VHH binders against q9c0y8. Designs and how they scored, part 7

Target 1, 316 residues: q9c0y8
Amino acid sequence: MSASHPGILHEYTERLVAFELVGKSNVTLTSNVTRSLLLFVGGLGDGLLTVPYVQELVNPLDEIGWSIVQVQTQSSYIGWGTGSLKRDDEDLHKAVDYFLHIGGADFSTRKIVLMGHSTGSQNVLYYLTQSILPNYLIAGIAQAPVSDREAAYQFNGKEKTKELVDWVKAEYLDKGLGNDVLPRSKVENFFGEVPTSANRCIDLTDVRGNDDFFSSDLSADDFAKTFGNLKEISGSTAHSQLILLMSERDEFVSPSTDKAQLLNRFRESIRPTTSNSSLSGIIPGATHNVGPKSSPEALKWLINQLITALRSFIDQ

## First folded at step 1 (VHH)

Design w5 (framework vhh_7w1s_2)
Fold by ESMFold2-Fast, scan of step 1:
Order: sequence, then structure tokens, then C-alpha cells
Structure w5 (fold): chain B 316 residues (1-316), chain A 120 residues (1-120)
Amino acid sequence: as target 1 above (316 residues)
Amino acid sequence: QLQLVESGGGLVQAGGSMRLSCAASGFTFRYAMGWHRQAPGKQRELVAKISSGDTAYDDSVKGRFTISRDNTKNTVYLQMNSLKVEDTAVYYCAADSGYEFLTSPGYDYWGQGTQVTVSS
């Protein structure tokens, strides 16, 4: 049903907004410079208020002195089809910079954690591992990290996915047309009606494409290139922590995938080792979105795990 | 451009079988296809889905229901066996032209629905 949400809509850069949900305390990021921030980025197709569990995090976070903010990027809604992790990272850095300085806050008073859902998990890892800019982030949290390539294999077939990749390379990338939007008739069974560039298609569906962080067929050396390169917090000897929360009943992950084993492979690859959190795990009974078809305990587990993690970060 | 029309619903006794058909005005193999149902007083829920040979089922119907498709006829089927009174619902055929929308509340295309009533 339709609903109203109390909060503040922030214009963090030209034409892009972030929505701060306000809890029962009515404390905001502008009213308290020491207020900690969980900056949330959704997956493909997401924007403001589209991930239902975010609303359920507001009051539990508020009780421990944290605000949750949902960020709109150029990739929100259907914009992702012509985007990239690099463009998303640029938007997220602008949002972090805005919230670091809003209301007179600075890096000594405000703690920021970046949380991603689905392909937002790739955004989190890109920010923590590929970004060259100072981040001032104390941690990243990835919820439902999923291989988009293996999801395409599951829902469209491995051979059809490889055929698409080969065709896009031959007809677009080899001809310098990487920024061109692909004909809908060629990609509608992968990306629906979303205008999708040749580059974006390859990033999501090719082996070792720019988004291909979580595939179960990747080697330890592949994981070392992503998980192995967590950035140091600028101006500090500390490193950002990374927490990975996989959904047990994730419909975008093949039933043949051992999620616990895959999660352990990710964790073993994280460097420096001090950035690997013991709070990573499998959300029991959770669907991809921790939605209504999840076990009744799944959402409570997620909330409890996040509160435990955020409490542990305050003393770092 | 895809239009979906369901058929095969009706009244059946508990323990019986029924097959639903979903006829499409276009090629179903271009889409991930699903069957959803909405029982009285409940939210619409995904029952079964099929894409490029892979199938998935809700735990409540696993082992009893089978989804299949005939790409030459542009038709998707739901074979329902060992029916229970709690399977009573309006069944909807849905199509998603992209894999990322399979769990979306919208889907790209929906049929009008067909009533299945299971009596004891």
C-alpha cells in the first residue's frame, strides 16, 4: 500500500538526491555532527524506497545512533543499462563527501558505512578496492552479493549468454561502439526493456567482466584481484572492514552452488586480513531481497547482524 | 510485444490433477516465464518459473507442480498434481524480458488470471 515516510531529501550533487529516513528520535545528520551514517545503495532497477527491508532498519539503527540514507545515482531505476561501476563510484564518492561535511561534520566526528544490495554489492567492493579517492569509510557491507553472469546462465542458458557476449564483442566492441545501445530484440531476454550499452552488457555477462566479482567459477587469483585490495582509510593506519551477507534461498544463485563454501572462498581472499569480518554469513531462510517469501526469522537475523556490526565499528 | 492468456482452470477435487496453459502472442523463449497465484486474503506469490531450461518452484508446490514450455506453440504450462484445498487461488501467467525483474513486484507482462478451486 502507499505510505508516507518522514525524512530529509538531500541534494548531494547536481541532479542527484539521497533520502535520509528519520527514526523515532527525530535526530538527523544535520542536527548532530557525530551521528553515524549507513549509506545504502540498491541493485539493478532499484531507487529510493524500492528495497523493502530498508524501512525496517530505520528504528533499530536510530536506537544505536545511526541514520540510514538511500542514495540515488545516475544508475538508479533504468539508468544502470548505460552506466558502469566507475560512474557509480564517482556518484557514491560525491555522496560520501557531502555527508562527511554536512552540518559542520568532518572525518573526525562522523563514521560512514557503505551498504549495498545485489549489484550494490559490486558498488561496495569497487568503492573499497578499485577507488583511488580518500574514502573515510570504516566499513562496507554487501547483502546478497550475486554473480550477474551466473544468474544470466541460470535464467537464459550458458550457451545463449556466451553467444550474446561473442556477438556484442564482434559487432560493437571490436568496432569501437562500446557506448552504443544494443538493439532491444537482441537483449530483451537478458535486460528487459532497459536500454543497455555494449560495454554494460559485457561488464555484467562476460567472464571476468568489470562487474564479475562473485562468480563461483572464478579462481583464487581472480578473487585476490578484487577482495585482495581493500583500501586504507585516508589519514589512518586502519583499513575498511568488509562484511558479506549471502541469502540462503537466493533465487539468483544456482541450487548447485554451495553458498557457505563460496562465502568462505571470498573471505579467504580478503586482504589485508584485518579487514575480514567474522560477522559475514548466510542469512537463514532469506530470499534475494529478504522479502515476504523468506522464513519469518530472516529479517530479524539481518537486523540483528547489522546492529551487532555497527555497534562494533563505533569503537574503531 | 507480448500478450498472455491463461486457460485450463476450474473446479477439481482434492488429490486430483489439473494443467494450466498460458498462450502468448509472441515468442516465450525470449522471456523468463512464471506462474503466480493469489488466494483469497493473501498477496500474489510466485509458484514456479522457467527460463532457458532451468526451473524453480516454491517449497509449497515442489514435487507436485511442474512448469514446462513449448516454444513452437508459444505456450507455457503448469502441471498441478496432488492438489490441496490450500492451492485454491487465481493463477496468473507472467513474463519478464530480463532476469533481474523475476523478483520485481511488477514483471513486464501479466495475464488476466484463471481461477482454480480445489474442493475437499
Scores: ipSAE 0.000, ipTM 0.206, lowest interface PAE 13.9, mean pLDDT 84

Design w6 (framework vhh_7w1s_2)
Fold by ESMFold2-Fast, scan of step 1:
Structure w6 (fold): chain B 316 residues (1-316), chain A 122 residues (1-122)
Amino acid sequence: as target 1 above (316 residues)
Amino acid sequence: QLQLVESGGGLVQAGGSMRLSCAASGFTFSYYMGWHRQAPGKQRELVAKIYSGGTAYDDSVKGRFTISRDNTKNTVYLQMNSLKVEDTAVYYCAKTDFSGWEHSLPRDFDYWGQGTQVTVSS
């Protein structure tokens, strides 16, 4: 409902903020004690505090010397409709740059893990594989990686989705109007009241659009171009770990999709192979956002999996 | 995308001077640049850097080397005076797209030129 949350609001660049929730230790990223962080990015429509399990991660992470920080990008709330993964990536690099040196930080000892929820999973994979800017993350965690295109097929129909794609291409992209906002009446069934550009619509709904990383109909060669392209950590020969956590009861994934098989196809495509984390898996009984309608064990499983992952990074 | 091209290396006698130039072309968010060197059988070391906070030098070259840049052309210079035989090395221009943290080690730089040989004879 309504609540007050103690924390630090970081202004990591002009007009954009990141919110660090304070755990029971009261130690923060601005303290003299160097501590590592999990930088969290939400999905479409998300902003600060909109993903309920993030608050549940604060104290478990605090106990192992990690802070959780929720990042606001230009795409937060309704801004995603006129954005891109490339714009999001630029915002995320500014946040990472800010956190590499804040407080008592020594960048040689401070570890940064980027965790994404839903389309935040595309942000994670983009950061690790498609980003032009150098990578400083030791790991990326993708929670509920879902095909937005196949979700559109599920909720709006495959033929209607393809008709929309063809229309947007003919009436906007072919005419150089990619940045124009589409008429709401044409796209409200896909994107509701959110102002959505022609480019953003195509990125999300077209086959091999810029966001189309997780669709079950993509080939092994398609996955090799994304999962097979993890970049070296800046100034190092090491590569980031990629952890994929699918929700067992994800309402945005078709019941006809074999999630275990799809997860295995993603994992088999990861290169270098050393970046394929054995901690990837399916969250038992979890809904898309690991919310109240999930099985009671789902949140506990997610917390334990994250703690296991973060502890392993300290030991490396 | 980003390319760094060094020039100005060569042979010089001890006590002499030499100026190295580094022209950067392509994508960049930051003007954080450094000059590194590597002598045969030695580790690569940062000798001079220029960034929004100013300039910094390794103790071995402080007072002898000066780093400067042309803000318009994204070109960085290393003026080397009072050269010593131990300054003999391949000199590398390097750049990072970020300026938010202190860069003091070669591993902290993301983009590298091909290097230019500087040989100081006795």
Scores: ipSAE 0.000, ipTM 0.098, lowest interface PAE 21.3, mean pLDDT 86

Design x1 (framework vhh_7xy4_2)
Fold by ESMFold2-Fast, scan of step 1:
Structure x1 (fold): chain B 316 residues (1-316), chain A 123 residues (1-123)
Amino acid sequence: as target 1 above (316 residues)
Amino acid sequence: QLQLVESGGGLVQPGGSLRLSCAASGFTFSNYAMAWVRQPHGKGLEYIATISGSGGSTYYSDSVKGRFTISRDNAKNTLYLQMNSLKPEDTAMYYCARDLSGYFPKGTEYTYKGQGTQVTVSS
């Protein structure tokens, strides 16, 4: 349905925006320097307003003194095909820096939680494990962390996916053409109309590619290199918490995968152990995006879990 | 606006056959990979088959390989699923799907704009 959404469109860096939805209180990040924020990043193909549960979070968060802000990165919409987790991380750091200081706020007054949906979960884990964390980025939340590689196996076939990987390596990476866009005719059944670079294709579809954090066939040693490598907050010995929220009916996770066992493997790998949030879990009856085809209780569960998490961060 | 209209479902006995159709409009059909996905009552979405925009490549879930055939007619903006050797386990609402981003169908309601067509396999 067409609709108007009250809020503030923030330009956090040149040509990139973030949209702060305004709740019933009419309080904004610019009007209250002690107001904390949940910075939301979507998955592949997402941008502003594309993940429907985000709008449902506005008033519950507003009631506890939090704003939700949806970030647009260079990878939003179709931009991801020529991007990388590193480029996304650079955009997210610019957004975090902007929102930490907007309206005269500083790290002593404002707290930030970074939340990702789908491949936004890779963005969150990358942010927490590859980059030094800014002051008062207190948690990352990954909703529907799924393997893009295993989704490719399921959708396109494992052998066809491996054939693509081998071809891209031989014809592009080995020749120093990693930034070149692949011919559409070769990749249309993997990436449709999205212009996709050789590097991005490998990041998403190769075993242990740069995005390959959540695959069920990865070893404990593989998980130790990602989940086991959370960075400390700059100028502190503290670490951000990581909360993992898998969807029970996630259509991108093979029926042969035990989601509870896989979630437990992720959680057991988290280091330091203090970053392993007890609030991680499986969203009952949820589809990948916690949408209308989910069980009626799924959205309420997600909202209640997030409110519980955010309240626990204020009390510290 | 993207529109997908599924048809061809119905009640059939085990071992029978059905052909599903999906009429697409509101986008350049030949530019997009298309998929069939299904949702058994009370369960999540399950991917069945996908076909490239040109029709040159097809992929199937292991549960339907050798029994189902996906095809398309780009001149008619129509996607098809030929279902042979149907089993009770094939009972589900079948949806025509297109990923708006051009990546794999996300299995979301935004990707599945059709109302679906019910397939019931029973004695």
Scores: ipSAE 0.000, ipTM 0.237, lowest interface PAE 14.9, mean pLDDT 86

Design x2 (framework vhh_7xy4_2)
Fold by ESMFold2-Fast, scan of step 1:
Structure x2 (fold): chain B 316 residues (1-316), chain A 122 residues (1-122)
Amino acid sequence: as target 1 above (316 residues)
Amino acid sequence: QLQLVESGGGLVQPGGSLRLSCAASGFTFSSYAMAWVRQPHGKGLEYIATINSGGGSTYYSDSVKGRFTISRDNAKNTLYLQMNSLKPEDTAMYYCAKGEYWSDTGLYRDYKGQGTQVTVSS
């Protein structure tokens, strides 16, 4: 249960922190030795140390000269209910900027990979598709990319979800009240006790809402607007790489969804095609967060896949 | 809609000083690193200086270290370049740029403004 983790707590901007877990080498991003990093962003409700596998990545990454850093954003814990992917993107740019300028590092020497879990996967895809990328950001990894909209259909019912969307549009968006927090009694079955704005509710639960990247009912044209729009690395002919790692036993994905087929649809939509990583796949036996109910091999598979990916980026 | 507007350039004698300004709009200025780059007539872009989003970290090309100072005022969405001990070789169009620049192997940028001309003549 309770545990102590050796690390450095970084204040990357006013009031926001990032936690660098330190491995057995005791080498950190504040040292004068150049070290690359995997910058980890969690999903809805996550913050520091809330995703079980992150601490298990520390020593395997440390052995190949990489640090893992968990980022707290304004959306961490309960903050996501009044946030947006755009606000999260702004926080992630501040974190990236900070880590390029500590320990003597700069954009020419330090490699950064952005990894997202759950809705962190939307953050990664948004970062790679909505902004021109500096040369230091070489890849994104999306772990357990799932549809929040289809999860709402699964847990609350499709009709009830659509009723909520229609009500929020009529009573809030049509009246210019998108930033207003919805009454808890109306949304507690969807978002619990988290204060949730009308805009955020629609982003997550409406067809083609701002977060709706991974739904199985989206068309090829829909995927072309996201996966089909990976940005060039600024001043280069190269494009960002994207790795997609779906969990085989993901409880947030309907059992009727063919995950292999859906993953293939995502991969086939990536443009340019040179940005599509062959390292994308399904984590065997993994639950959504690769947690205790996963098969025993799931975590080892994830670690090995990440090590393979990061090693492939060292010589770029 | 992103906009960067540079000002403060002009004609100056060798050894003189100029202060350049860049007014930024259309994005959250305080969330991005900013850079100054320059382009002499008929030549490629040259990286000059980078400042991080918070203003606490700065980086300079070897050609301007000790002579130029980059700074920012996030409350005013403005980037500055203080240029001292100007040389004829500093003659160029100077651009404010959003994002970071790679000093060792080339220039990578995502947006630059209209520029402001600096001419150092003897």
Scores: ipSAE 0.000, ipTM 0.128, lowest interface PAE 22.4, mean pLDDT 84

Design x3 (framework vhh_7xy4_2)
Fold by ESMFold2-Fast, scan of step 1:
Structure x3 (fold): chain B 316 residues (1-316), chain A 120 residues (1-120)
Amino acid sequence: as target 1 above (316 residues)
Amino acid sequence: QLQLVESGGGLVQPGGSLRLSCAASGFTFSDYWMAWVRQPHGKGLEYIATISSSGSTIYYSDSVKGRFTISRDNAKNTLYLQMNSLKPEDTAMYYCATPHSYGFESKDYKGQGTQVTVSS
């Protein structure tokens, strides 16, 4: 594929970049006009330009005075296999700090919304649960939040996934070898050619592993520790907002899973904040990444929902 | 550019058989695991079968074990699905897919799919 995209490549820290796509206005985050931004983090294997709908968000966001920025982290492409939610969170904080201080930014008026796709949804939820949020970081959006563990059950078999978990615990974690890369021959059917540490394997595939936020077999107490632990916004009585957008035809979610019921269980665990739960929903006809195999209305629904959410955040 | 072209679908009576093919181009087919997935009208995508790059390791969903057989011909860059003892519940659009080398995240299935309809 050959294509050129107008934008600004930002170096937000040593060796890591973020790409801001430029809309029809030609206004950027480096302009003297203060803009708010949607900071987008992809899922496993993603990097810059790998999630196609992001490009479709540029002009709708530009019309309302928002920029979209795709962040590259140490976990981008194949780096996730030796990473963690904690390491990703550190990278995201560096990106947020950078974007607050560039151009004509006034940190009293610039707002930042984090948006995650797939495992980026875990990144967003993790970020919102670690500390009291500054008044400039007002919300997170999780698109296609799915259970990586239940996806492994679906594609590799439940018994085989549990055998892997037991083996990794016995041969690595119990021996203090959590940071060691697993032999490819043991994990290639789960993680392909990606070098994957024992810790990362367990984070993704074990019951209540560090990434295990969205599994349908988790209890109300499990959801209370994540969704129930969204931190408050500094200077406000409101807790941080989280909007959950599940894909109706998500290939990583078993057809036996009642997505509406599962979404309601997530939402019930979030403390009452007025705009958050009302904007969550199921994207009609959407595949996991809202791609070309989705129904024609799926992308338009997503764009409309995001614009509605972003407008509401500034007007509140 | 990576291309996957499915064929072999059609209308068949319950208990019948069909053989699906997927012609791959634009990548080194013999280096990749391959999968068949399906989508019934108005429902989510369902995994059917996965086969390793060499063809030696194969996994099936419980709904098709004993009835469907996945295979590949690396010399011809072609993936196959032999479907036997077809049931009305097997009615779906069938897609050829390459699993992501980088974890569980699905990319859009590159093929246009081939429709299988099982009806009396």
Scores: ipSAE 0.000, ipTM 0.174, lowest interface PAE 17.3, mean pLDDT 84

Design x4 (framework vhh_7xy4_2)
Fold by ESMFold2-Fast, scan of step 1:
Structure x4 (fold): chain B 316 residues (1-316), chain A 124 residues (1-124)
Amino acid sequence: as target 1 above (316 residues)
Amino acid sequence: QLQLVESGGGLVQPGGSLRLSCAASGFTFSSYGMAWVRQPHGKGLEYIATISGSGGYTYYSDSVKGRFTISRDNAKNTLYLQMNSLKPEDTAMYYCARESTYFGSGPLDKYDSKGQGTQVTVSS
């Protein structure tokens, strides 16, 4: 339904915005330099207010001195089809830099945690492990990290997904046409009406494509390149922590996938070991987006887990 | 309101055939890919087949490839699943589902994208 939300819309860089939701205290990031920030990035197709639980986090976070900000990137809504994790990472660094300094704040007064939903989880892991710039984030949280490739296998068929990958490589990548948008008639079962480049298609659907972080068929060596390479926090001897929160009833994960076993494989790969958070887990009864059709315990569990995590980051 | 109504299930002997139908309303049917998914008693949801909005592309799970055929009639807002050479392991509740608008996603974004289901039992 239609609704209005109190907050501040920030222009963090040319053409891109982020929405700070304001809680019952009415304290804002610009009015209090010690207020910490949970910077939230959505998944494919997401924009402002599309992930229902974000609104439910506002007041619990406000009570512990944290604000939540939803960031729009060039990939928001349908923009992801011609994007990349690298382009998303550039946008997220601009947002982090903006929020780190507004109102006279700095790294000594303000802590930033990056949280991603769905493919936002790839954005978080990319930021923490493959970014070239120093990491000003104290932690990353990945909610509903899923394999886009294995989701394509589940819903579009494994052999048909591999046929698509082979065709895109032969007809586009091998010909230097990686930035060209694929004909909708060839890819509508995967991407619907979203204009999707050859490069983006391969990033998401190919084995070891640039987005392929969470697939159950990846090796320990594959996980070592991502989970095994968390960056040091700038100006500190500590490393960023990573929290992984899988949804128990995630409709985009094959029923044949043992989520607990897969989560354990991710956790065992995290290096340094001090970055492996015991707060990672499976959200009981949660659908992919922890939406209204989840069990009643799911949202409460997520809120409690996040509050516990954010408190622990300040105590370190 | 979005509505999906499945029909055509029933009891059939191994090796038999059934044709499932799904009547869709409340959205522009031809603009969305559609799928059939199933849930055996006491087990999770399993993807079976999907078809693009135009009907130009179809994809099947390995367990049913060569035995099942998915099709659609956009003029009638109806999705079909022709099931041949049925096996006892095909016994499940079958659901018609509308595909998510997100890449790599299946037909199940939210529960409102799935109908009430039609039971298929393969047994002597």
Scores: ipSAE 0.012, ipTM 0.253, lowest interface PAE 8.7, mean pLDDT 86

Design x5 (framework vhh_7xy4_2)
Fold by ESMFold2-Fast, scan of step 1:
Structure x5 (fold): chain B 316 residues (1-316), chain A 123 residues (1-123)
Amino acid sequence: as target 1 above (316 residues)
Amino acid sequence: QLQLVESGGGLVQPGGSLRLSCAASGFTFSRYYMAWVRQPHGKGLEYIATISSGGGSTYYSDSVKGRFTISRDNAKNTLYLQMNSLKPEDTAMYYCAADTEWSGYLPEGFDYKGQGTQVTVSS
């Protein structure tokens, strides 16, 4: 369908934009009223308006004084194939810096929460584990955190995926060609028509690759290096919080995987234990993107969970 | 422009077989996931099968596992569905569909769908 969406297109750095949808109040981040924001980053292939539930969040968030902003990064659409979590992190820092400086921002009251969908979940976890966080960025929300490696096993077979990894290491990484785009004939079953570098392929498909945070075969020690390494907020003794929202009917997770058990393993690995870990859960009847084939309660559950989380972050 | 044209449908008796074909044009066929979905008269879309871009992975709905086989010929830009042991409940309009990624078992998750070919299983 075609549609018009009222909002503000922000140019947060050269060549990259972020789209703020406007709710019923018509209040925006450029107004003289301090407003908190949910900064949304999509998964592989996503860009602006590509995740349907984001539009449904606008008015519920607006009612509690929050804006939702979708960030275009260099990895948006097909750019992810030559990207990295580090490059995405640099783009997200630029977006955060931009949004803290616009409108009637009061740094003591404005809150910024990162929300990721799919591989955006890796972006969020990575961001929260690199350094001490600025005072206005206090939490991350990961929706549909899934293992790209195990998805590759499911779609292409485990042996074929391991053969690809070994071949890329031998023919590219060992030769210092990590930034070279792989031949389409070798990777089209994994990445379709997306130009994919040797480094990016390994990040997504190798055991303990740079993106490999959510695989069910990872050890407690592996999870301790990510979930166990959340950084503190600058000028505070509090630590950042991570909320994990898995989709019950996620088509990128093998039916043989016990999602509740896997989520519990992620949650138990979070250090320090945050008061917001209780907000993590399984979205009932939800597909990966909480789309049209989700059960009717899925979207409402997601909206209510997000509103509950965001209300708790406001200094009242 | 992306175009998908299905053929091979028709009337067949229970226990019979049909082979459906889908001719694709206007895109790089070898880089798309291809699927078959069906719509029985007066009902919603039902997922049948998906094949990965290179043909290395196939997925089936439980209702057709062991009876239907999805395949593709990237040199000919053609998708196939071999249907064996047909049952009256297989009666539907059959559509081929295309996407740059796997849409899971969601029949309406595919970006592109053809015009369809009718399969009727009756005595």
Scores: ipSAE 0.000, ipTM 0.164, lowest interface PAE 18.6, mean pLDDT 85

Design x6 (framework vhh_7xy4_2)
Fold by ESMFold2-Fast, scan of step 1:
Structure x6 (fold): chain B 316 residues (1-316), chain A 123 residues (1-123)
Amino acid sequence: as target 1 above (316 residues)
Amino acid sequence: QLQLVESGGGLVQPGGSLRLSCAASGFTFSTYAMAWVRQPHGKGLEYIATISYSGGSTYYSDSVKGRFTISRDNAKNTLYLQMNSLKPEDTAMYYCAKSFGDYSLRTHEFDYKGQGTQVTVSS
């Protein structure tokens, strides 16, 4: 059904928007330059208001002096199929820059945390470890970090996924056709009806592809290349913190995967060690999106964990 | 209000067959990819089959491939699962699930899961 949501729609760059959801206080990022911000980015297929728990965060965050903003990138909805983590990172940096200066704010007065859902978790980790652009995030939060490659193995079979990777490399990448959209008949079991480039297919499905941060078969050395390089906050000697929140009943993670052990392996790889937040954990009873089919405790746990984290950042 | 209502489950002997149905309402069924997932008692959710919005592509988990067939009737807003050569390990609550849009559920989060229909395979 149709519904109205109170807020401000920001045009943070040409053709891209970010929606600031306004809570009961009616305080906005433009009306209070010291107000802190949780910038939220969704996963594959997500856009504004598609992740159910985001709306549930508005008032709890408002009560502690934080606004939540959901960012739309070029990769929102179906755009991800011809995108990259690098392109997403450029869009996210434009959003961060916009919100650091809106209403006369600056980095000394406003704290920004980036939270990602699903492949938004790859966006968070890329921003904090791979990006060449200045880092102004106090922390990153990854909710439901999932291996797209291992999901492909689970749903399509490992050998069929490897055959696709080999075919895309031979017929597209080796020929310099990485930006070409693959024939739907070859990839619809993997990516449905979404136009998908050769580069994007490989990024998501190849071993150590550009998106392959969370696979359980990666080595300690592989994790060190990502988790081992959390960036300093620009203009500061402090490093951004990373919080990892896995869903206990995540339907995109194989039942054979020990989520607690995998989370521990990610956390052990975090450097500097001061970036390894003690607030990382497993959301009890949560489905991938912490949606209506989760245990009743799951959403409340997530809200309480986020409130605890965000309160701890106010004194920085 | 979006609703997914599963039916067709029951008690069946090993080697038997069942056909599950899912009646969808409250959304434009023909624009969404659909899936069947199952949950054995006391265990997590397991994906078994997906179908695109048009029915043009289907996927099956290795545990059911060659035995189960997913199909849809967009004119009737109904999703089906034909289950053949049933095994005791197929015993579970079966749910139909809806994607965000016309995409495969494999790459997108589930919006909704129905109340389920119980399948029990035993002698």
Scores: ipSAE 0.000, ipTM 0.178, lowest interface PAE 17.6, mean pLDDT 88

